# Miniprotein binders against Enhancer of translation termination 1 (ETT1): the designs that were tried, part 19

Target 1, 377 residues: Enhancer of translation termination 1 (ETT1), of Yarrowia lipolytica (q6c872)
Amino acid sequence: MAKRPLGLNKANKSKKKKLDSAEKAEKAVAKEISPENDESAEPAPALTLDADEEDDMGQLESLYKNWTSSERDSPRILHGVVHECDSLLQKAKGEGLPARFHEIYAASLLDLAEFADKKKPVKKKKVKSDDVAPETSDMFVDAALERVETGLEQYPEDAGLLFVKSRALKQDIDEKMSAVSKEERKETAKKMISQLNKILEVFKLAQKHASTVTPAQLDVVEELIELSGALESVVKQSDISETTLVACEKFYNEILASEKDENTVKKAHRGVGTCKMIVADSLLDLLDDDDEDNDDTVELAKKNLKAAIEHFQKSETDEDGEFMVTLAETMIQYGNLFETESDDQKKWYGEAVKRLRQAQRLGVGKYDEMILELEDD
Below, E stands for the ipSAE of ESMFold2; O stands for the ipSAE of OpenDDE; V2 stands for 0.75 times the mean of E and O plus 0.25 times the DockQ between their complexes.

## First folded at step 9 (miniprotein)

Design u0 (from s3 with D2K E14K S63K)
Fold by ESMFold2-Fast, scan of step 9:
Order: sequence, then structure tokens, then C-alpha cells
Structure u0 (fold): chain B 377 residues (1-377), chain A 98 residues (1-98)
Amino acid sequence: as target 1 above (377 residues)
Amino acid sequence: SKERIRELMKKLLKLLERIEQLAEKIEELAKEGDPETVRELALKIQELEYRLMLLAFKILRLKRHGSPEEVEELEQEIERLEDEIQKLEEELEQLSKE
């Protein structure tokens, strides 16, 4: 019903975010390839700060914790974790290792894929030899999948392994889509939609068997939503985006029903909010010009945006300026659906302005011009 | 055809309003009720909301290329969901009186 002051800024922000991410990835790769990647020659930081020195698994946990608590800029810690896993596997002769061992090993192999070189995209993926160490990103993903399946054979209901499997299967889709020729892209995307549906079932099973879920384990859910959109753009007439979105919202709501960890609950509220926002955007995209039926669709979009705002507010903190901008954008989209200069529109634009001003105070960006536009004096 | 699709959207919105009211009531019951029963009911409410949302997308896609047969299928699905919501409302009312 009203102008969308942030519509173009939202699209431009998404494109800039992709470019910024690509630039960061290129810098990370250049850093790794550089002859000056002499960080390998520098003494490793202390890696066993709070481990049980007599317990092999305690040592491995401490080493892995150094990776998960780090900025994840260097693969050096991951190589250390993998070497320790190889040592433990040798000592155990493949027997008596717990599910957590296989989880850490698989997760570390998967994370190493981000630091590895990619093969030329013109060549089809070849069968991996059992004797070769992984060298390319696809080989690390394959090694991670093999390790997680080895663990699941012994521990079929282990939630940690199932969460890693869902993440590894998602990364496998990324590898296959980046390697495929233009001629095979649509056929490969159709196969990847089937794999995405498999990932949804694996994640559902992981939640069923999990006693607790960490924020990191929920990271794949937002990635699945993004991936479903990318696949649908290639395979027209698929409903994969809609079905994935609903499944992912259900995953977040199951967290809200059962989880007590404040950080995981906060992440789940943000997840539900994002799902509701995407639903509203999709509904509005289906509107036809001057159709009287548009009123019902607009009301449904309003309900979803209002729910998104409520979930976002439950996860709001005074120090998260970037999230305040996301919340403000959602409030502006909601305000845009009310009559121009109505009390409702003014209320939601006013709430958005409060978040934009706080984001500015936190140094996230400059929004003076946008605030002026929202405050019709 | 367009008239029937319009009627379906109106019925869907009314069912979503009833689901919202049920969600508010279950949140109130969470303060005093049995945690397991409250969790089960909350999950049932969310499942119905998911089904209604998928149905909304199906209704909107029918505006462009819908057949009378497809409209009849959605009308039956709406009736089925309305019955499930009615039963849930009765369960919640009984639980509040216990």
C-alpha cells in the first residue's frame, strides 16, 4: 500500500554483503597460498589450557575448543585436531572410540574444506582413492562424510554426528553446484533438491535425539533456506523454497518449545523472525496489479511481519547494532503496508528510527538521511 | 472460480486468527500446566499454522492457473483443518477447566 523506502537498499545491501564475503574469502585464500603463510613456522599458541592430560578424549576436546573459540582465520589448529584424531585412531586400531571422536574428526575435516583449493570446474568429480589425503575442498567434504558415516554405523542415533552430517551434505551440494557445467546445471540442481530434502530429514532426526542444541548446530538451518532459494532459481516450478522455509521454521520452534540455553533460544527467535519475514516477502511478490483479492494477501503479509517483529524483539540486545538494523528494516516493511501517514505507520516508523539511532551510536553505520525520510515533519 | 478462491483465502485468514488465539491460551497455560502436555499442544498448534501457510501459497498460485478440481481439493483441505482446529479448541477448553 505505501512506498518502500528501504526496498532498494535491501537488495543493494545483499549484493554488497556477497561481494564483501567474496573479498574476505579471497583474502583468506591468498593468505593460505602466500609464501608468507609462515604462521606454520611460528610456535603454536598453548592448545591444552583446561584439558584432562591423562584422558585422550579430554585432550582432543580441549584442542577442538581452541578452534571453535577462535576467529577461525587459520587452518593450523584444525590440522592439529586432525593429526590428534589420526593418532588416536592408530592407537585404538579403529575400536572403542566414542561418537564424539567421530564428530570432532568429521567436523574438522569439513572445516578444512574452507581453506582448501577448489578443482577446475570444467572437470567432473572423480572417485576418491581410499589412500590419498584430502587436498581439495571436495575431497575434504567427501572425507568428512565418510567419517560421519563410520561414526553413525556405530552410533546411529547420535545427535552430534547427525548435525555434522546435515552440514556436510549441505557443503556437498555447494561443491557439486560450483563444479557443474552450464549444460548440466538444471539436471544437477534437481538432484540437489533431493539431497536438500534428505538434509531436512537428517536435521529433524538430529533434533529428535538431541538433549541440547548449540547455536552453532543451528547455523546450517539458515544456510538451507538460502540454498533452497538458489536451487529454485535454477529449477523453475519447484516449491522447494516454500517447503524448506516451513521445515526450518518448525526446527526453530522445536528449540523454543524445549531448549533452555539462552543463546540457542535467542538464535531460534531470530530464525523464526527471519522465516516469517521471508514468507511475507514471498506473499507480496505474488500480488497482482489492482486485484481486489490483494487485501487478503496484504493482511496475511502483515500477520507474518508482526510475528517476525515480535520474535526479533525477544532476541534483541542493547549491544547488537547490526541486528537492530535488521529489526528496523522489518519494522519499515511492516509500516509500509499501512495507509500513508496513518497512526500505525507512524508508530512502526518511529520504532524503526529508535533502532537505527541506537545502531548509529554503536558505530554500525550512518542513517541520518533515512531517519529524516521516516520522520515526516 | 475467482469467487471460490476469494472465499478460500477469507476462510484461511479466519483459521489463522483462531490459531493465534490458541497460541496465546497455551502460553498462559504454560505457567501452571503439565510441561509435557503444554509442549505437545504447542507443537500441534505450530503444525496447523505450517499447514495453513503452505495452503495459502497453494491458493495464491491457483489464481493464475487453477482448475475447478484443484479448487475442490483445497476446499476439502480447509474443511479438514477447520475440524482439527475445532477439536484443539475443545481440548484446550477442557484443560483450562481441570
Scores: ipSAE 0.401, ipTM 0.735, lowest interface PAE 2.6, mean pLDDT 80

Design u1
Fold by ESMFold2-Fast, scan of step 9:
Structure u1 (fold): chain B 377 residues (1-377), chain A 97 residues (1-97)
Amino acid sequence: as target 1 above (377 residues)
Amino acid sequence: SKERIRELMKKLLKLLERIEQLAEKIEELAKEGDPEVRELALKIQELEYRLMLLAFKILRLKRHGSPEEVEELEQEIERLEDEIQKLEEELEQLSKE
């Protein structure tokens, strides 16, 4: 309901005091109840249509569902969720709140970080408005981490809390890496590799205790792959990209073995396909152009690309033009590993052309020159 | 040795083929809903991941691998071959029950 989180103050932050800032922000929000400052007395109908006043947790779930089912472009919904969490915290005096309460609260604080200003260099800034600038993203990440730890203290094996913890720890790495100077980058990256390994352990524990997994809970997995590559490029003496990639593929395959939700299964197939494609690219990058015996490595790359194509095909939809381009690119890479003008190469180029033409019909891009090259020389 | 590394890659590919055959057989049995079958499927996937990590290690040592590192990889591959054979035997017994 709040236009912005109640009681959150604009304050100077430091690396050592980020956790203190998050703690103060969370406590300040929890303490502000005044009806006099209710800027959200008129809730949007869509945000409360299915809420029941007599079920506090059901009402909170309804508010949070409005966020998760939306395009997630309105911070107002999240402020409403946080305000309801503060109200429930006051009503319960910190007692009797379920794991799901802490999960929603922490997730909402974490999502608010995406709408907040990042900590900027100390330079001249101009503000000539009655509007107060949003809180910094690092404050919301720190507040989310504090809330999830509070929940895990009471519910150490709760899957939902463990999933939020993995996502919050990942965003914490992003904040720390963006805040350091180029001089400090390597030292910070080394510490962040340790935190990334901890995230992989937390995510594994979350899946172990989960009875079901949502598509949103899998979002962090693809981000961990990208992060591992970025960290490895800075440190230059690590196998973190390879070990992270294998761990992430394992996470997706566990979903495929156990999950019933069609959207989650589809996302997991896309995830496995992406992992297989990256493995193939990495294998091909390790080829020595001067070595005549590349056949075994090429065969291994072919196996991974074929598996990627099969997983991608299981997740195909008629309306996702961007994904059709990704599938076409994978098919072209696979075709390139066959002998020029072979039947196999022509088959996979033909399959790629079909997807590229459909992507063009959906307005994704222009592929006329590539299609001509794939069909004829 | 380039020759020893080449032989390791060939052996690894043959082990991957055996894992693929095991995965195909376990998918047929999984349709019956046996919890034992699910645990075997997870073990088969774990071996596939270990083989992929070994493939990266082999490729990194292709030009500059020490004899000690090559010997260590040979031992890891022999252990995986033994585990794959044990799973093949377990799967054959399960399919007869």
Scores: ipSAE 0.356, ipTM 0.732, lowest interface PAE 3.1, mean pLDDT 78

Design u11 (from u0 with A42S)
Fold by ESMFold2-Fast, scan of step 9:
Order: structure tokens, then C-alpha cells, then sequence
Structure u11 (fold): chain B 377 residues (1-377), chain A 98 residues (1-98)
């Protein structure tokens, strides 16, 4: 009779409670996404027996994965993630939490800003209190920045935290520019240009320390290009648009040199193509029609457009109709720089027509008139 | 002086063509050369291309709003870029002999 009176393993009870909690969060999410009935089967539940599901960080990762794999149209999952982060912070008394905890917490706070009410334009700084839950978009952005800095104080070279910091700093610029009075707009924009330069350095540092970069982490790069143009339109004496464009092209090229993930590489090719297209547009827009000799500027524009087309083609897919229209427009712009009815012009107009016809078949829009013009010329 | 600005753009286009030729030579070197050296050379080429693009924007701004002093400063920046391209061409020529 070898019978050992060992007590019930506390870890097994904790594991069961965590599984029950994850199941409740999953059902709450499913009910929010599918409002018809609670009995509906959801096709993407978290798998049982995932190693990460057995600990506190595993449960947090599972909750966050529900958000990142969703359509991101409901804040319910994010509130669940934040509540779990608050619980873990209290349990740990602020000690021993990994960089990934701070990253998920900050990212979730930042994403909640998109669902929160905007603060009205006022010349008043909001009093920050750690005991008061964020209610407006600017408060969520501020909370996210504070969480990222807490994480970076302990983990200064963590790539994930640095990527979230770059995104949070960008959203901070958006909040400040939307809230500023008309009279303070130019002064605030000058300060935001300094912050944009800081974002570029933060992103550069994030890439330096990253072993891999996700497509989502590259989203901010395109937003920085757009933001730089908006800020330059307010501060006419700035070259921020040009310097930001060059820095962003460098970020994409670093991905192309080192990254192996197909989706990230495709996104980087689209990014480089967009940068080259913007360069070409800027060169052509600055042409003086009164000048007899524009040949060198036109040739430089042609080189940039051809490079843009080549990068776009490397990222082309048969199902992305919106992108096919962008590629077709670039091909038309390139074709327009050749002699009328030349073989080169006919080639690029022909390639553009193929993309427009496919985009039309995919339901993106109607291009019949444009196709006729390209084929008749 | 529209004539000087036109000459600067022409110089940039010629420098870009030289950079393109250097990039082709680096691709050939990549087949037999040390991967570390090839990476360093490729990064140098990209940096030169970025500087050339910024200079192109400056030329076009000067075409609309430029002073003689700004044109002189830009000529000096282009000369510095040409010098760096020349040094890289010489470095690659030496590597091809080893």
C-alpha cells in the first residue's frame, strides 16, 4: 500500500481559475462581436495547452491576442486587458514585471484612445492624476506614455517598448494639434516638429534593438510622413517634410536588408515605393514652366518613379484592388514623362490598364473612361 | 542665376549615375567577397543616395527663392558628396584587385 497523502496542488487550482477567467473574457468578447446570441460558436478561441496560458503573463498574452487578431472595432477586449494589467500590477506591487507587461499595458491604453471622446480645444493643461481612470483620448495617450517610460526605465533597450513609444508620441502630437487654439497653432506646430524629430530617433533605436519587426510596428512610419507634411503646411520655413521622408525611407530599407517575414518585407517595399513616388511628385511640382531646360529634373523624377514601380511590383497581390489603383496611377505618371505615342509610353499605359481592369473586377471602382483615354492615346 | 542651378541639377544626376554604377559593382563583389564588407559598402551607397535626394530638394527650393550665398553653400555640399563618391570608387577598385 504505497499511498501518499499529498495535498491538492495549489498550482492546479490557480490554473483552473485562470482557464475559467480566460473563458469568461473570451465569451464576453464573443458576445460583443456577435450580438445575436451567446450560443454562437466563435471560430478563433485560444487553444488549451498553450504554455503561456498557464501563468499570469500567458493569460495576459491570450487576452491581448484576442484584440490583435480581431477587427479592432470594439473596446471591450482592451478594457479586459487593462483590468488584467491593473490586477497584475497590484499583485506584483510594481516589482518584477517583464518588458512585455509594460508593452501590452501601454499599447492597450493607446488603442483605447481611439474609442474615447476627444477633448475640446482649450488653453488649459489637464491635471494628471494616477488615481483617476482616463476618460478622454488625450488622457489615454498620456497614460500610455507614462507606462512606456516606466517600462523603459527598467528596460531601456526593449524594442517593443520603443515601438509603442514612437506610436504614442505620434498620437500625442495629433491630440495637441487638434486641441490647440487657432492663435497658438503655429507655435505649437514648431514644438511638434521637435517632437517629430524625437520620434524618428526613437524609431531608429527600436529597429537597432529589434530582432524582427511586425507589419503593425511599421504603420507609424507612413503616419509620420503624412504628419510632417501637415506640420510643414503650418510652419512654412521648415524642411521637416523632406528630412522625415528620407528618414522613413531609411527605416524601410533597413527592413529590406534584414527582415525575413514576407508580410513585413511587402509592407516595406510599399513604403519605399511611396517614398520614391513622393520624391518624384515634389520634383515635378517644383518645375518652373518658364524655364526652357527641365530635362535633368524630369530624368531624376523618372528614376524615382521607375524605382517606385519596381518596389510596388514586388509587393503586388492579385486581391488588393486599392493598391492596384495606386500602382496604376504611378505607371500613368511615369508614362506621361515619355514622348507621346512612344513604345515606352504605350508599355506603361498598357501595364496601368491591366491593373485598373483588375481593380474594377475586384469592385474597387469604375475606370472605363480612364482606360479608354489611355488606350486611344 | 538659373544657369548655375541648372548646372547643379546636372551634376547631381551624373553623381546619381556614378552611385548606380557603384551599387552594381558591389552586387558583383557580393558573390565572392566578405559579407561584412559588402554590407558596409551597401550602407555607404544608400547614405550617399539619401544625401543626393536632400540636395536635389535644396536645388529646387533655390530655383524659386535662392540667394547667391545659398547657391555657393550648395555647390560646396555637392563637391563634398562628389569627393565621398570618388573615395568609394577608389576603395572598390582596390578591393577588386585583391
Amino acid sequence: as target 1 above (377 residues)
Amino acid sequence: SKERIRELMKKLLKLLERIEQLAEKIEELAKEGDPETVRELSLKIQELEYRLMLLAFKILRLKRHGSPEEVEELEQEIERLEDEIQKLEEELEQLSKE
Scores: ipSAE 0.576, ipTM 0.847, lowest interface PAE 1.9, mean pLDDT 81

Design u15 (from u0 with Q46H; at its last look DockQ between E and O 0.67; V2 from the best seeds 0.60)
Fold by OpenDDE base, look of step 10:
Structure u15 (fold): chain B 377 residues (1-377), chain A 98 residues (1-98)
Amino acid sequence: as target 1 above (377 residues)
Amino acid sequence: SKERIRELMKKLLKLLERIEQLAEKIEELAKEGDPETVRELALKIHELEYRLMLLAFKILRLKRHGSPEEVEELEQEIERLEDEIQKLEEELEQLSKE
C-alpha cells in the first residue's frame, strides 16, 4: 500500500494563494493615479549617453536597457519606452522600423500589463456608455500581440520577435483565464490547453532562428508547464499524455543534447525533472483502490519519479533552498511508493531529510515535524 | 480484453527498460564517440521514450473504456516501437565495436 503523501504543500498550492490574494489587493491601490504633474519628479536617471543621440534606435535601446537593468518596481520607465516607440512609429510613418523596434515595443507592453488592473468578469451590469473603460492588462497584452505580429509580417524569422510572441501568447492565456466567468472557466481552460502547444511551437521556431537559448527564455517554458498544470486542474482531466507537458519534456531533452552553457543545462534538467514529476503525479491520480492491476502503474510512476530525482540532482545547488524542498518532496513521493519500512523507503526519506535540513539552514522554512515523521518510519 | 491490456502494459514497461539501457550506453559513448552521432542517438531515445509514455496513458485509458479495435491499434503501435528500439540497439552495438 502506497503511504499517503506526507502533506508537503507542493509549491503549486502556493500559487493558488496568489490567485486568491489578487482579490484582496484590489482594495488598496484604488488611489487615483491622477497624472498630477507634480513637478518634483526627480530627473529621470541620466541616460548613459552611450547611445548616439542622433540614432533614434540607439536611444530606444538605451531606454529599454535602463528598464531591464532596473528593479522593475515602477512603470515610469516603461511609459517612457512606449512613448519613444510611439514617437518613432509616427516619425517612420509605421514603415522601415527594424525587428528590434517591434520587439522592444511588444516586450514593454507586456511588462506594462503587469502593472495594469486585471479585467474583471463582466457581470451583466449596464455599463453606462460614457465611462472611459480603464486600461486593463488584457489591452496591453492585445496591443503587444498586434505589435509583434506587425513585426513578424516584416521579419518572420526574427528570433527576438518570436520569443516575445511566445511570451505574449502565454500572457494572453493568463488574461483570458482571469477575465472569464466562473461558469465558463472550465470551457475556457480546455481551449487554452490547446493553445499551449502553439506557444511551444512558436518558442521552438524562435530557438531555431536563435544562436543560443538563454536561461531567461527557458523561464517561458517553465511557465508553460506550470500553466498547463493549472489549466488541467481546472479542467480535471486525467489525460496529461497529449498535453504540452510531454512536448516540453522533449524540448528540454533537445536542449540537453545541444547546449553546453551550465545554467541553461541546469534549467533544462529542472524542466525535465518537473515534467517527469507531473507525469508521475498523473499516473498516481489514475490509481484505483479496487484495481488489482495498479502495480504496473505504480512501477511506471516509480520510473518517472526516479528520473525526476536524477535530473533534479544534476541541477541541485548548495544555495537554492527552495529547490532543495522540491527535490525533497519528490524523494518523499518516490519513497512512498516503496514498501513501508523497506531499505529503499528509508534511503529516500533519509535523502529528503538531508535536503529539508539544508533548506531550513538556508532559512527557506521549518520542516521539523515532517523530518521527525520521516525519521520515525 | 483486460488480459490484452495487461499484456500491453507489460510490453511497454519492458520497452522502457530497453530505452533506459540505451540511454546509459549513449552516456558511455558520449565520452569517446562523435558528438553529433551521440546527439542524434540521444534525440532518438528521447523520442521513443516520449512515444512510450503517450502509449502508457492510452493503455490506462483503455482499462476504463477501451474497445477491442483500440486495443489492436495499440498492439500494432507497440510492435512498431519495439522494431524501432531493436534497430537502435543494433546501431549502438555497431558503434560500440568501431
Scores: ipSAE 0.543, ipTM 0.843, lowest interface PAE 1.2, mean pLDDT 79
Fold by ESMFold2, look of step 10:
Structure u15 (fold): chain B 377 residues (1-377), chain A 98 residues (1-98)
Amino acid sequence: as target 1 above (377 residues)
Amino acid sequence: SKERIRELMKKLLKLLERIEQLAEKIEELAKEGDPETVRELALKIHELEYRLMLLAFKILRLKRHGSPEEVEELEQEIERLEDEIQKLEEELEQLSKE
């Protein structure tokens, strides 16, 4: 029986260790929510009045819905959700809770990580009470992972739990990369590359068991694209992001083939367009002055940019000024690959100018100088 | 040799043109064809495009440091892709006639 300290996150993989880590983070969150610091305007639910587990879950669902429908600029509602989760866990002695309970609890812990400190203090705060100790972002992520694994032991095919797991695994990479020394970054990044594939596999499994995929759930795919680029820059190997881009684009196309929700479909189109734009940029970066094959590479980049624009156009809205700028930039890049003053170049510069003017009207930025350059001979 | 690598890129572009033609045929089939069959064909086309794009990056990297063994591996992969595209072209031809 090899037993290792719980607090170091270095021990071998174990169900007891995962449970201990989740419970420790849960207790630390409860200490952060202690009565000394509770300024929430929302009343606590009357759990002792309701002995019915169905009514208890209804109260939890309502509180969580308040969080998901809010502007999410303060952790106050999340603290209320976690407090309710702690109460339900205590009442049930940690057994027999539904998959949805574990999902809400893990998702709330993961969302709390966004409000927590990213650094690792070298010196402890010298406070009188253990209940006042701060929580770090990595502790919340670890707790979320332990909670979701606890749920998956009972509900291994639950889509909600699997979606939360994919988010937590992605955030775990960010936490591990931020915590290592400069000397360890390259080795750690190499280890994290294999975890990119695991995250996508978990997401695909969640999709398989879900009736639909929401736009918010697709956020993790976009974050994988960004993460792969960051890891590539550390490892200095050019094929890492290419492999991830291809896998993510393939997944977005699978979404387009099966999903019906308008917002999910639009987000998937933006995903495909983004992947194709990045591919075109990568191709153009590989141009070599001594290579007679540059025309072929430019043609391939043109095909990708044209496809990116087509996908972006299928996802346009009149209200998203930031996306109008993205589309305009892509149109300018495409136009730059045509002969100067050609009809095709003028056409695409004109389309870009339309979007830049609309984005300006929506307050996104100032593009007057760029517009003048695009309209000048 | 450097000339074999140049020919690989030319072949890749030709295969992409054939994929574009297949996409046009799938759009026409989508008007009257079985929705599940059309969806599966579209996913096959996207898979072929993904493999061709990865191959394009491999070809571009070889232009600077290509070995004869690496070139032969890419030539074999191009031929496998061409065979798969041909099979898909035949499948679409059959579905057009019923």
Scores: ipSAE 0.622, ipTM 0.879, lowest interface PAE 1.5, mean pLDDT 78
Fold by ESMFold2-Fast, scan of step 9:
Structure u15 (fold): chain B 377 residues (1-377), chain A 98 residues (1-98)
Amino acid sequence: as target 1 above (377 residues)
Amino acid sequence: SKERIRELMKKLLKLLERIEQLAEKIEELAKEGDPETVRELALKIHELEYRLMLLAFKILRLKRHGSPEEVEELEQEIERLEDEIQKLEEELEQLSKE
């Protein structure tokens, strides 16, 4: 609804520092009033030594939240999170760390890959990530995979870790595809199909063990749909995109059947809508223009586009101009399947124009030429 | 053979209409029925819809260069889908009486 004010992260940081300083000052005053040998000082010796672990995790969660609530433009916060993870790992000597620690650590390493340079091939023997700090995108992805596997060894059914694993495996495919020569691209893509299938199984297992799913955890599903199309274009295998699309739509529908979080439900509706739109486009692409009777296939495409529009409408908001353009494009595609100048075509072109005008008002782009064409045809 | 393929697409469209009718009945059941049962039925409807779409893609690919054997296999897959839709229709009729 209301946009977050410029500098809110800075203001919240300042407020937290002020509150922390006030608390420290209060404790200092209390210590000064009390005798130095105050025997009632219970805070120094913990009731149990295990209390430190939960306090440390609370601080790590707070640091990670600073990243997830930010615009994610600068890796500085992520380096801070990783540094804190390294400190906690050293303090715990690898013992007693929860699944959430490994999840935050792995996710932060993976997110750092987006900011790192791709290193030219080195002829040297591969070194373990724990022996050398990651510097390139592939090294960060490798480090993230190693960390998530360490966590899964201890917590094999942890949904959070499984979601991070699926995202890390997807990024690993991207790294491998970008690192090969044009001549090796087709053979590498064929090998990546098996890894894509593994990602689908990992994500399925993550959903099975999840009590709730965040919008960020669903991001990989959209990326898998895009990846399957890219791999299919290289390998020219006809069924990989279709089977991946079905699996991804199934993941979204499972969310819609069980999830209560409004933002996750909204994202799942957008996901189903996108899957339906891609199905319609694929059906239409397979049509033979020379055939006399395509009516049934066109009707099937219409049903998919109408369902896509309905799912998109359940997730639209007055402030999301980029999404209004996506919805308008879908409405135009749907309108194009009706008879020229029909009442149905005019209706859906009219609905599209409304969304395009609102997107312009929100500053997303200029659609005056398209609007004119839709209104005057 | 091209005529047989066209008739298969018509049959899929009619099967999709039956799936849509089942989905409407499940939405009505959701107003008063057991949430877990409704969830399972809704997911089953989606599963039938996914299978129908995959069959539609197979029909369109066979339309240009399909053997009689491939068309026969596709016809059998469509019959299996129709059988499962019919079973679900019968299950929902029984459930509405309980």
Scores: ipSAE 0.693, ipTM 0.896, lowest interface PAE 1.4, mean pLDDT 80
ESMFold2 (binder alone), look of step 10: mean pLDDT 81; pTM 0.779

Design u25 (from u0 with M53I)
Fold by ESMFold2-Fast, scan of step 9:
Structure u25 (fold): chain B 377 residues (1-377), chain A 98 residues (1-98)
Amino acid sequence: as target 1 above (377 residues)
Amino acid sequence: SKERIRELMKKLLKLLERIEQLAEKIEELAKEGDPETVRELALKIQELEYRLILLAFKILRLKRHGSPEEVEELEQEIERLEDEIQKLEEELEQLSKE
């Protein structure tokens, strides 16, 4: 039999893929203007294309990109992504699906947890692998963890999956802490400290295997710092906040050492600055105001605040008013550690005023009273 | 042991100044030296800075509830940090001679 030239076959495949993509895009547009787009309301017959896995993954990536490029305030796109993942899983019978499939699936399940109702303390979960669709936030987190482990079983060194695992494990801690009674809080917090340490190791492994790191993949690092403080407040006798803070600063510095993506580097500078600021605040909080021999600790705090300011300035933009307020507050804290009305104090209060005025021009808030206090009594 | 704790914090601040001097020398070496060696030295300096910060918190926590045994252990940890800083200073001097 006569076979078509390779070029003609490729052209025909490209045209068919384009038509299918256009039809899916049209359905997505219809979904935005019609309440009848709910899958549970009407059976939605899907276009069946006998395409290779790359075409299916390309369409899944496009659908997921609609979520990641959006305001992330509508779960409809996420339900669409999960439905597409379920269809691909059934079509493939679990065979030949790439790491990226498991990553998108797990990340989408995890993001759906934010839109779901919270688990109540008196209820127990029994979701696991029992073919029950997730309904509460803890069920979505469990499903995400199960999916990421399935992916890691096949792709144990995949950075994307490891980053999603670190985020899912963090959300799991949030769910478990929210679900426990007051009486069980301390015991649960102690167990969650062990999980926090596991998250730090998973994130470290993710960075080791990553060729690139996105700003979104670094989001969990800031959340881990906050979480460690919350857990330490419950346990009372722990250095977990300090050890977590240092580990998180190290993660950011590893990004800076390779100067990867500009947006990632900017986020890492802000992360290091935040870590340095928290170190300084924590050192000052531990001071005994009645002890006159605090000079060395104050100097250590000053060095950390100066480093924080330098990292913040490397990530400074004229359009980020909220960040300008954070930078101004750091400059004020630094200025407060100098002698009253010294040239150094006046310099740093002056730099803070510049950022506060710019933040006001950008509509972030009103700082007139604070500016007056910084300029004159 | 309040006097011992004050001396430990002073010693940490002096060690931090030495770390800062090493970081400046590494930045100078980065302009003329091997990128791989510079990266390894920079990471080593950062690790020493992290250890110093953790020791500073430990000093401040022990100020109110620390036993003499805990203060002694902390003194040993600070001595180990000082030894590592000295080794790195010596390594950097050797690299500048080669």
Scores: ipSAE 0.644, ipTM 0.875, lowest interface PAE 1.6, mean pLDDT 80

Design u26 (from u0 with M53V)
Fold by ESMFold2-Fast, scan of step 9:
Structure u26 (fold): chain B 377 residues (1-377), chain A 98 residues (1-98)
Amino acid sequence: as target 1 above (377 residues)
Amino acid sequence: SKERIRELMKKLLKLLERIEQLAEKIEELAKEGDPETVRELALKIQELEYRLVLLAFKILRLKRHGSPEEVEELEQEIERLEDEIQKLEEELEQLSKE
């Protein structure tokens, strides 16, 4: 109980620091996208507030929903959300705000980082600070992490906050990797592998406490797979990609076991399929082309590709041409592992052709030459 | 050493087939059994599948090294996985009898 007054003092200091960070982020965004300075011909989507006048959180939710339901290509909506969050902080003096407030605030700050200038590698340390705060994406990521931490101090098991933390930590890796000099890249990548492992644990904890998971909350899982490959290419450590891939497949499978939302389930099926396809590709890449004894590895790759196809088919829609190409590519890779001109190879090439023709009908690309090759007649 | 690595891959593929049979049996048990127990067994089977994939990558990376020490460590990991699969097969058979 002795730490309760000290905890309150630390929370108040954290709130003040986060308010300062949020004010800097707000000024940066306002300067960048001000109506007086914005020469964009296309206006931002109209904002709608559906909540009662007395319901501050309901109004914030409605405003944030305008962002999450949009194309997410206009920072003006996010600017509005951040302004509303700042107003609520001043009104409440940071007290009595729910976990959802901190989640929306942190997520909005994090999303604003995508629209800000990235921090460049620095050869010289600048000794003097400017009177005006620099407008960089790392500033928004830092502000988001501070806001998530404030929320988690009050709500340590909140799934929404933990999901935002995992995404913010991932974007922090991106910022640090882009900001470092070429000479420090390998050393920084080694430290980022440790942070990647921390993100996996945070995401695991988020799923444990989640009652439901949105498709957007699963976005980070796909990004972690890509990031693990990028870090491996710098460090030349092969086990990090496989370990990350297995962890990500596990996250998707946990969704499939518990989630009822059709869009989230579809995304999880696509995620599992992608993981299994990458496993198969990686196994085949490890084969020595000159070695005569590859049968067992090929059989393992076949099992993974067939499972990938099954998961992809469960998430298949008639309107997603880009996905039809991915599914067709997986079917071709699977067909390639069978004996030339076998019934099995012809079957899977035939299934691939159907998806390629559908993709062409949807305007995704031209596959006529590939289709002719796969049909053999 | 290369011949021992080939043996490990064949043994791992046989373990995968046993895991696939366990997954099929748990689907049958799901129709008649306690949903919570079925869920726990399904998660355990899935965890074994993940470990098998990681072991396959380790085997393939050691295919060109041939170090006796590295092969022994990998052989021990596969033996541990085999023991866990055997224990799970026994648990599932006991539940089928109940």
Scores: ipSAE 0.575, ipTM 0.850, lowest interface PAE 1.9, mean pLDDT 80

